# VH-VL binders against q9h9l3: the designs that were tried, part 239

Target 1, 176 residues: q9h9l3
Amino acid sequence: PRKMVAIDCEMVGTGPKGHVSSLARCSIVNYNGDVLYDEYILPPCHIVDYRTRWSGIRKQHMVNATPFKIARGQILKILTGKIVVGHAIHNDFKALQYFHPKSLTRDTSHIPPLNRKADCPENATMSLKHLTKKLLNRDIQVGKSGHSSVEDAQATMELYKLVEVEWEEHLARNPP

## First folded at step 13 (VH-VL)

Design C51 (framework fv_amlenetug)
Fold by OpenDDE, second read of step 14:
Structure C51 (fold): chain C 176 residues (1-176), chain A 120 residues (1-120), chain B 108 residues (1-108)
Amino acid sequence: as target 1 above (176 residues)
Amino acid sequence: EVQLLESGGGLVQTGGSLRLSCAASGFTFSDYAMTWVRQAPGKGLEWVSAISGEGDSTDYADSVEGRFTISRDNSQNTLYLQMNSLRAEDTAVYYCAKDRITLFGPFDYWGQGTLVTVSS
Amino acid sequence: EIVLTQSPGTLSLSPGERATLSCRASQSVSSDYLAWYQQKPGQAPRLLIYDASSRATGIPDRFSGSGSGTDFTLTISRLEPEDFAVYYCQQYDESPYTFGQGTKVEIK
């Protein structure tokens, strides 16, 4: 099987009213949870809203942040050819302005066996925090200081591993 | 010490124009968004307009959109509010406020305000 | 727009008493992007609380903020003579970034 990585991104608000979600941090971990990438990223447009309570991003993090175009290149190099695991991962890809092949994408927010294991409706969209608590007995995204993208990426990978065999077999029988 | 000093207020006729200024000091001006908030006599506070640190993003209340223009000169540490087509309901003390981080608040420092009176 | 309604309109208390001020939003305020300001006659407003419960720099600990969603509260545990003023809440979640109409805390 292909190598797997998990990704989680944090976004800030840009544009005239801060309604545009722009990449401000990206974390990538391997199958074992080791950090392959974790950088603050400088959006191409001025930041209007750091969204700190969610993103954990502060102005000081942008002082030496990696320019978006450079970061994007680094990230794509890591993702190329791999199975990419994420939670609600379409948001991460949108922020990256990159879309990974669907056949090589795993979204833990849309895996019915995972929801079933957590005693949740199979067709419901559950939060990463909820699934992590139910299935890993771990608290993430605690407090008001914002999320940790590394922590979230690691949790996402761990969740996927719980249903990896079953889901990969399902996908083999039902290619996207 | 952060200081904000508004100027440019005064009496103006309905339909007239006025330009307010806010001189800032005590902090790196271009690093912070700035906001105008007004207060009609004996009334509450009303958000008017905001501008990003570099001036590349602006926002306006519906009540002033199309009539007011917020701008800044970071080389002079000055915030501006160009007010055109003024109405009686624009009468208020106009405060210059420093945004803590974001474009829209909260506001951790305020000037003492400048009074704008619009009469027929 | 998000309408913020403060209550009561006027709160008459004596020094040393506890003051509880309410701010209700017409819709949920996300991320607790809610601030409280104090304004004394002839003065500019002063930031007291931001992000619903974070105390601004230099603000005494007798001031505290709480709440989430649509209901927020500012509490002054023991009123000092200098605390008699008008208090405003403000949301900065959605444009326009509206203020409440204010609560006047006056001396009984």
Scores: ipSAE 0.000, ipTM 0.563, lowest interface PAE 11.4, mean pLDDT 92
Fold by ESMFold2-Fast, scan of step 13:
Structure C51 (fold): chain C 176 residues (1-176), chain A 120 residues (1-120), chain B 108 residues (1-108)
Amino acid sequence: as target 1 above (176 residues)
Amino acid sequence: EVQLLESGGGLVQTGGSLRLSCAASGFTFSDYAMTWVRQAPGKGLEWVSAISGEGDSTDYADSVEGRFTISRDNSQNTLYLQMNSLRAEDTAVYYCAKDRITLFGPFDYWGQGTLVTVSS
Amino acid sequence: EIVLTQSPGTLSLSPGERATLSCRASQSVSSDYLAWYQQKPGQAPRLLIYDASSRATGIPDRFSGSGSGTDFTLTISRLEPEDFAVYYCQQYDESPYTFGQGTKVEIK
């Protein structure tokens, strides 16, 4: 059995002019796409900009949200020791204030074989929406009222599965 | 006033060990990630290791992974770097530095540095 | 790993002149997570600019940063004697943190 999960986080703007990105939702799915974690998270600082068009977060979601420190502990317990798949995953780890081992990290925005399958330049950074449409023939992040982190995490896991055998063999021969 | 004071540097033989310390004051130590950055004589800056505010998450440059261990004692406001299996290329001034935000920010305050010389 | 390349390696200028320093990233740096540091001989680095264009506390307004994506610039509008130093750019978008190799601003 594969000890592998996929993660996607949503961030809101805090701090001066809302320029700081703070965690406001996190979704984690297992290898089969089943939800292991999905919670709204209350930042410790005042929310200046909900960034709703992208995050899907609204004031109502914050009413019973899990405080950041508690949520972080829950999330890290799930991630520790597992292969974690994400798209531009460094942004999620930044929001979590967490260092995940490079050997256990898989970033679908930086996998050359995946870009090749999508007829994209191997070293370009392609959006999750573009790769999912090209390779899975599925539209995600539809409309202007925000993204679903569950949907994004599920799509990310499915994308990784398309190159898993090839990429794991590459990493075994070329350890990061 | 934020202050960071490194100590523990010195001369050590190849294969030896050293532990560096950094005493912090003037801010809530446990709220901020801390980092070690080194600079070989006449060379540029190289990031070495970082640790989260709570001490539950660490990261290392590939060149030191498995040889160096970063840790912190939040009750004493002290950051540590345990350096094992030292090599000549580890010779550098070692700076401790504070993250400006909490983690993955720039480094807003730096200590004066402590020199580590590794010789055969 | 994001590689930062600074140019030129050395700028030879006189006090009162404008200095323009470049930092180029091998990959796009998200959200302008790019900082500039000043280092004088025998001293620790000093944070000048963060988030590509925000001036750090206590830094004179003659220092300014600009740029986004892969191309970033540090500008010193009118060099003062104390500005002759080595300048480093740094990205904090992703681990590992990386620094450019430095640009030395020296007196002509």
Scores: ipSAE 0.565, ipTM 0.848, lowest interface PAE 2.1, mean pLDDT 91

Design C52 (framework fv_amlenetug)
Fold by OpenDDE, second read of step 14:
Structure C52 (fold): chain C 176 residues (1-176), chain A 120 residues (1-120), chain B 108 residues (1-108)
Amino acid sequence: as target 1 above (176 residues)
Amino acid sequence: EVQLLESGGGLVQTGGSLRLSCAASGFTFSDYAMTWVRQAPGKGLEWVSAISGEGDSTDYADSVEGRFTISRDNSQNTLYLQMNSLRAEDTAVYYCAKDRITVFGPFDYWGQGTLVTVSS
Amino acid sequence: EIVLTQSPGTLSLSPGERATLSCRASQSVSSDYLAWYQQKPGQAPRLLIYDASSRATGIPDRFSGSGSGTDFTLTISRLEPEDFAVYYCQQYDESPYTFGQGTKVEIK
């Protein structure tokens, strides 16, 4: 079995209209929830929208932020060869300008057994906040200060652990 | 000046194998993802496969998954596409494309392509 | 997969005229990850626009991209003789990173 990590990223808006989602923070935790990586990241382009209420990112966080290329290199070193768990993880990979092998990716927003366990429709896309509340009896993303990527990554890992055995068996029988 | 030069195309029988190469120059090869895109005669463009700068991540179109393998040798500034179990529908001009930044695209530089013809 | 449908299939215009090309996606393309390419006969494609509205290096300002979500547009304000070619849109939001079927801009 491969080592497993969970990732969560916060993005800000760049580009002429702020529609481009650029990586501004990345958090990675191991199977036990220990933080392996947590850095503010400086996008290569001008930030138009900090999206603070969701991202938790403010201008002051960018003062000593790690340049994107450097951060990306650090993050990829951690992810390489691992099973990577995330929620709606395609957004995180997109922001990282990196895609992980599909066979080594686990997206908790697309795991029917997890939804079933939460008494949700199996084919519905549920939020991390909702699943965390239902299955872990824990409140995340509370308040107006924005998300905590560490908290979200930890919650994502805990959620996956609930269905890990079943889902890994399913994937073994039905490889992507 | 960025240059991409494909080679290895030719005529091959159905079920056969072929290996394409793309020689890159004019940029730091390992810093950029690379992509193969193909175009059947008289048809549009089809994304085939992509590989990250360091070669640690790869992706494939469903139509070629399990048959094609993308790889790279950064010491030689060369991109490869190993094509096995070739089918008639694989007949196309195969382009080597440099990703602008990401492994997703867009593609800011293209080679002139190499023709692969698969016949029964 | 995200299917991109371009329209019209063929656009017949004269030099100096305005060209408007459409690209419609079967689902929303996030972050405007939409590119436009130009391809002339016997040549490789060339990147024109990325991120829906950003002009690639060396591309004349008569080319512009707009749109978001499912509807995107490439505009050539004043066609030059060298602009008659096939144009493709491409999304890089979700694998597979699909192309539209192309629009041919031909001389009237």
Scores: ipSAE 0.000, ipTM 0.548, lowest interface PAE 12.1, mean pLDDT 92
Fold by ESMFold2-Fast, scan of step 13:
Structure C52 (fold): chain C 176 residues (1-176), chain A 120 residues (1-120), chain B 108 residues (1-108)
Amino acid sequence: as target 1 above (176 residues)
Amino acid sequence: EVQLLESGGGLVQTGGSLRLSCAASGFTFSDYAMTWVRQAPGKGLEWVSAISGEGDSTDYADSVEGRFTISRDNSQNTLYLQMNSLRAEDTAVYYCAKDRITVFGPFDYWGQGTLVTVSS
Amino acid sequence: EIVLTQSPGTLSLSPGERATLSCRASQSVSSDYLAWYQQKPGQAPRLLIYDASSRATGIPDRFSGSGSGTDFTLTISRLEPEDFAVYYCQQYDESPYTFGQGTKVEIK
């Protein structure tokens, strides 16, 4: 299938001591990096820790945020039937409480050819920030205001494009 | 007290079908993903399938994709596994298990298992 | 998929001894998404450890987990008679969920 999107989610801490990760923002971009979805999302549980340094989420973002159940429905409608690209994407799917078919999932944190291009060990899990700097010569996740999920989703799509032909051929020979 | 009770196992011929059920109690069923894990006689654990809390999202092991269908009835607190086109290698004890968190967690509670034997 | 390899296959020990079980992953497991289960003959598995080092509810403190990345360990500090069982590690970092082949802890 030709249809491909990239996703990045931001999570805040809920539950005891803020140790549970709950969805608080989701960004989805198309193949060319155009934004298809970008919303702040209100968790159903009390936010204990905004994790602002990493998430970029503040109390003000929750005022008009879309309730989790509604946002989830909107997001799944976009993801269904598409190849979904993400970095450590399992965490995004966990936050969405969603199983996406493995045959349609591409995780840039677990693509050996991508690590090889970055001169990193093939089986290591490299951060999005490191791979983006090495391969795209771009700094992301800069400063104290937290990460931009739009920026992260766009970088993730561009990283996947560097190995798309090689990796899709690999998957055709070695189905997931 | 969380409890999971499997039923529906038995002897079935190669190419046949069987439906397993798992009755859940002691927790808010619709808040948690549920999974089926099987174990062939004398062998280790093999994950089979999982379903999200709302039942709108599923996942399958390659060995069963297209033959097995996982589903749930949240009004009855029941998980199902419909098994079609059964093969000898599907012979195993089938366990239903509850995700510890919501999805993609470890399995904190397991049923007693139900034996499925597939023969010619 | 992530392949988990457990060692040793069988560990023969006496009550009161320390048991150390290894689980190695074919690629890095992120965020310590690794669990350990105990299984006795004729019974379902029981969750012992999750997130590599957190004890599940009701699990005695003689059980502990450690490790990160590709190398994980389950330790039973002082074996009791009820601890002789098969132990499995499991990753939940990515689909498909995978289990190790198991380590049998048996009486010497």
Scores: ipSAE 0.640, ipTM 0.869, lowest interface PAE 1.7, mean pLDDT 91

Design C53 (framework fv_amlenetug)
Fold by ESMFold2-Fast, scan of step 13:
Structure C53 (fold): chain C 176 residues (1-176), chain A 120 residues (1-120), chain B 108 residues (1-108)
Amino acid sequence: as target 1 above (176 residues)
Amino acid sequence: EVQLLESGGGLVQTGGSLRLSCAASGFTFSDYAMTWVRQAPGKGLEWVSAISGEGDSTDYADSVEGRFTISRDNSQNTLYLQMNSLRAEDTAVYYCAKDRITYFGPFDYWGQGTLVTVSS
Amino acid sequence: EIVLTQSPGTLSLSPGERATLSCRASQSVSSDYLAWYQQKPGQAPRLLIYDASSRATGIPDRFSGSGSGTDFTLTISRLEPEDFAVYYCQQYDESPYTFGQGTKVEIK
């Protein structure tokens, strides 16, 4: 059986006008929701926009943050060879500068059965907050001080577990 | 100025092997993901393979997985594509291209292309 | 994989006319991660537009991109002789990278 983890990353704005998304925090949880990794990460480029309302990142979090190259190496050691669950996970992989095998990737924003359970159009991209409220009766990303990547990773794993048997059977019949 | 200079194309028999090279200059090579995109005669663009800036992460199109290997030598600013078990349908102009930002973006600079012809 | 469908296949126009090129995605493209390229016979593609609407360095302002989700448009406001070429859209939202089949803009 292949091991499974869930990931959620927070990004800040770097580059011209802060339009580039750079990794500033990463949380990884195991199948049961236990935290395997949770670190603030210092981008190699100057931070133009902390995007605090969404990311929860502030200047103080950067003071002793792990440099990007070191954090990336630690994260990739955890992800390699595992089934990785995320929500709009392509953004996390982009921020990590990492190609994860599609056969080992599970994106809860692109699982038709999960949308169906939530009474949403199968081809729509629904937010993590909406799916978690609808299917788990839980409010996440509450308030205006930014999101908790630990909370988001835990919710993402729980959402995937609702459709795991059905979706793994689908993928076995229809390999990606 | 950014330059990408490809070499290694040519005529090869089905089942054969060929190695393409792309010499890069004018930017910090190790900071950018690099890609190979091919174009069969008279057809559109098809992505083939990509490699992260550090060279520790790679991805392949289903059509070439297990036959092609992308690699890079950051000390020499060179990108490679090792092509094994070549098939007639691999006949195409092969372009190397640079990621616009650092990873999984659009391609802002392209080489001139090198023609690979696979025949029996 | 995200399939990109371009229309029309061919546009036959004269210099000075407006060209409107369409690109439709089989799934929503997140954060407008869509680019447009120009390719002339015997040449490599050239990046025109990235992030759906941002012009690449050195690209004239007659080129503009718009759209979001599944429907994207490239507009050339007043065709110059050098604009007659094949145009490709590309998504970089998720792996694998995919391109549209191309739209040829040819002289009448």
Scores: ipSAE 0.465, ipTM 0.829, lowest interface PAE 3.0, mean pLDDT 91

Design C54 (framework fv_amlenetug)
Fold by ESMFold2-Fast, scan of step 13:
Structure C54 (fold): chain C 176 residues (1-176), chain A 120 residues (1-120), chain B 108 residues (1-108)
Amino acid sequence: as target 1 above (176 residues)
Amino acid sequence: EVQLLESGGGLVQTGGSLRLSCAASGFTFSDYAMTWVRQAPGKGLEWVSAISGEGDSTDYADSVEGRFTISRDNSQNTLYLQMNSLRAEDTAVYYCAKDRITWYGPFDYWGQGTLVTVSS
Amino acid sequence: EIVLTQSPGTLSLSPGERATLSCRASQSVSSDYLAWYQQKPGQAPRLLIYDASSRATGIPDRFSGSGSGTDFTLTISRLEPEDFAVYYCQQYDESPYTFGQGTKVEIK
């Protein structure tokens, strides 16, 4: 049996005109929604755009943030060998500069049965906020202070659990 | 000036093994992800494998997973591709390429390529 | 995986004409992580455009990229003799990295 975790990352803008997405926070929860990791992360490059409306990150959070190289090592130790659940998870893996095996990756933005349960087109990419409202009757990413990566990771795990049995059966028959 | 030079290509039998090398110079090798891209005669480009700057993370195309192993020696500025259980459809020019940034960019520099021919 | 479809397969033009090349993705490409490459016979590919519209170092301004989501375009405003080549689009939004099948720009 492989263990399962859910991840959500927040990115800030670095590089020319803030167009580069750099990791600035990462939250990881276990199958039951308990927090395994939640740290602010200091990018190695100058932050041009905090993207606070979405990321929830402010200059104050960077004061005691864990340097990227150290945080990455900690995060990879948690993810390695586990089934990792995320929403549009390829963005999180890019920010981590990490390749996670496709056979151990579950992306709730690309699970047709999940969209079907939400009365959405099976091939559409639906936001985490929309799926969570439709299927869990819960409002996430509310307010002016940005998103909570812990809240998003917990919602992502709960969404996956709704289709876990069906989807794992599908993947066993049709390996990714 | 950034330079990438592949070597190790040649004629090999179906089921055989071959190791490709890519010698890199002109940049801090360990700061950049590296990739192998192949091109069969008269065909388009196909991504084969990628490796992180530190060498601690790798990825493979489904067609080569379990048969090919990408690795790097940062002290020698060299990228490798160990190719096992070779098939006729692995016949291609193999290019070594550098990621434009540390991980998420396209490939800004390419080597000249090395031809691998697999026959029975 | 994201499948990239290029059109036309072959574009026959004369020097001085405008070339417009299309690349369509089977899924939306996030943050415009789409690149264009030029390849001449017997040579390695050369990066022309990255992030859908940013010109790579040393690339002449007659090359431009545009588009977002699933539809991307490479434009060569006034073809020079050295521009007759095969052009590939590539997405680097998610693994596996994929290329289009190529568009050949040839002399009419």
Scores: ipSAE 0.335, ipTM 0.790, lowest interface PAE 4.0, mean pLDDT 90

Design C55 (framework fv_amlenetug)
Fold by OpenDDE, second read of step 14:
Structure C55 (fold): chain C 176 residues (1-176), chain A 120 residues (1-120), chain B 108 residues (1-108)
Amino acid sequence: as target 1 above (176 residues)
Amino acid sequence: EVQLLESGGGLVQTGGSLRLSCAASGFTFSDYAMTWVRQAPGKGLEWVSAISGEGDSTDYADSVEGRFTISRDNSQNTLYLQMNSLRAEDTAVYYCAKDRITIYGPFDYWGQGTLVTVSS
Amino acid sequence: EIVLTQSPGTLSLSPGERATLSCRASQSVSSDYLAWYQQKPGQAPRLLIYDASSRATGIPDRFSGSGSGTDFTLTISRLEPEDFAVYYCQQYDESPYTFGQGTKVEIK
């Protein structure tokens, strides 16, 4: 089977109204939870809203941040050819301006067996925080200082591992 | 001036193959993602496939995944769509579209399209 | 997938009148990643509005976009003869990047 990584990104608001979500941090971990990548990233446009309470991003983090184009190249080198696991991962890919193949993508926010295991409706979209608490008995995204993308990526990988065998078999029978 | 010119359309039998091309000019081709959008006769628009500027990322609609392959030759400023195992429902005008910023759209420039007709 | 439903199917108006076109999404479209296109018979679509409310280059100011979440609107403040066409909305928030079924603006 292909190598597997988990990704989580933090975004800030750019554009005239701050509605554009721009990549400001990206974390990638391997199957064992080891950090492969964790960098602050400088958007190409002016940041209007740091969204600190959620993103954890502050102005000081952007002083030595990696320019977006450089960071994107680094990240894509890591993701290429791998199964990529994430939560609501379309947001991360959007911020990266990158399409990962559907057949190689795993979104823990859309895995019915995972929801079932957590005693949640299979078709509901549950938060990473909720699933992590229910299935891993671990609190993430605690406090008001913002999220840790490394922590979130690790949690996402661990959640997926709980249903990996079942879900991979399902996907084999039902290719996207 | 941005120009996109599709070619390669025509009549093909069900199960057959066809390769479309799109010649681009008037902009730095490799800097922009490109997309194929199709339109069945008298119907609406349907997103088909997209490819990043460097060609290192691709995506497909469920209706064509496994049958169609998008690619590009940046040295020739050309976008391609290899279509295999064609079906009647693939009959459409196929448009080449330039992505404005990302590989997600929107599409700020379109070609005039090339007609693909699949018959049994 | 995100389904976009446009209304009305056909809008019959006279030159000089105001046109209001609706696009409703089956789920919220984040970051207002919603575009509007104009298509005339025998022609390729043309981008009018992107990011829900940003006017594309060269588009007259009589065209405007508004909305967020699941409800979006394209407004033509004062119809010109060349504005009679089919209009499509499109979301680029989530793959597949779906289009609405279109609204035909025809002359009364």
Scores: ipSAE 0.000, ipTM 0.541, lowest interface PAE 11.9, mean pLDDT 92
Fold by ESMFold2-Fast, scan of step 13:
Structure C55 (fold): chain C 176 residues (1-176), chain A 120 residues (1-120), chain B 108 residues (1-108)
Amino acid sequence: as target 1 above (176 residues)
Amino acid sequence: EVQLLESGGGLVQTGGSLRLSCAASGFTFSDYAMTWVRQAPGKGLEWVSAISGEGDSTDYADSVEGRFTISRDNSQNTLYLQMNSLRAEDTAVYYCAKDRITIYGPFDYWGQGTLVTVSS
Amino acid sequence: EIVLTQSPGTLSLSPGERATLSCRASQSVSSDYLAWYQQKPGQAPRLLIYDASSRATGIPDRFSGSGSGTDFTLTISRLEPEDFAVYYCQQYDESPYTFGQGTKVEIK
């Protein structure tokens, strides 16, 4: 495949006691880190817990948010047929209710060479914040007002680029 | 009250085709991803394929990709598995199963299974 | 890609005894996305435990799950005659979904 994008989603809590994660923001960047998509998304069900400390989402962001069904259609048009990079990307795909081909999926939380470069155990699941600090000497997810999905998507793409050549060669020899 | 009823299994020759159906009732069918899981005689469980609630995205095990097609008709509450280019190794009981939450979850309800036997 | 290895392959016990079944993953399973199923001869699997430790609806409290990362356990505190079956673990952390090879709990 010729096209590659990185994605990061923010979820809010819905359902009993806010235990269900529902999509409330999605950011997609291209290979160079340019924003292709960044919208607040209105869940179809009542928001019980904004999870603001982590999501950065507040009630005010829902006022002009794109309804889930419409946002999902827009997002899937961008992702379809592309290599999609994310961190713990299973959670993003779950929030989108979408199956992306595993041959076109790159999860920076499950790339052994990336952990090795960060002096971490190859089979451990390291946070995006930790890997970005160790390998890019950059602090992301700073402060108490929540994360920026644009910042996270950009960091995720940059992390993948550190191992891209090595990992793509590995995948060509060991198809998923 | 959730019920999954499978049909379409049978004996088929190597290289042949077969279509399985799973009729669902007792839940809002379009809200849940559905899956097919198979079990060869005397062996364990093997995931085969999954489809999103809307039917607009699918996933397949490497062993069946390019040969099997999962689909659904939400107006009829029916899940399908079209199996082409069948091999002896595809011989198994095929189960239809419902995702517990909506997608990427474990399977909370299963059909009775339908036997597919592939022989020369 | 995640390989699940169950042990023992067969567990021979008497009613009233405790059964302890192991499931080990080749990679860490995130957020404890691990389930346990029970299967009796001629029947479809039945979900027992999800998210490593949560009991599914209608499952008796003698069934419990524990563990995280790569090491998971299913415990049946006091075996009833109806509990003699094959048990499978399953991960749903990443595609493809994978199952362990199964542990058969049989009457001694």
Scores: ipSAE 0.605, ipTM 0.844, lowest interface PAE 1.7, mean pLDDT 91

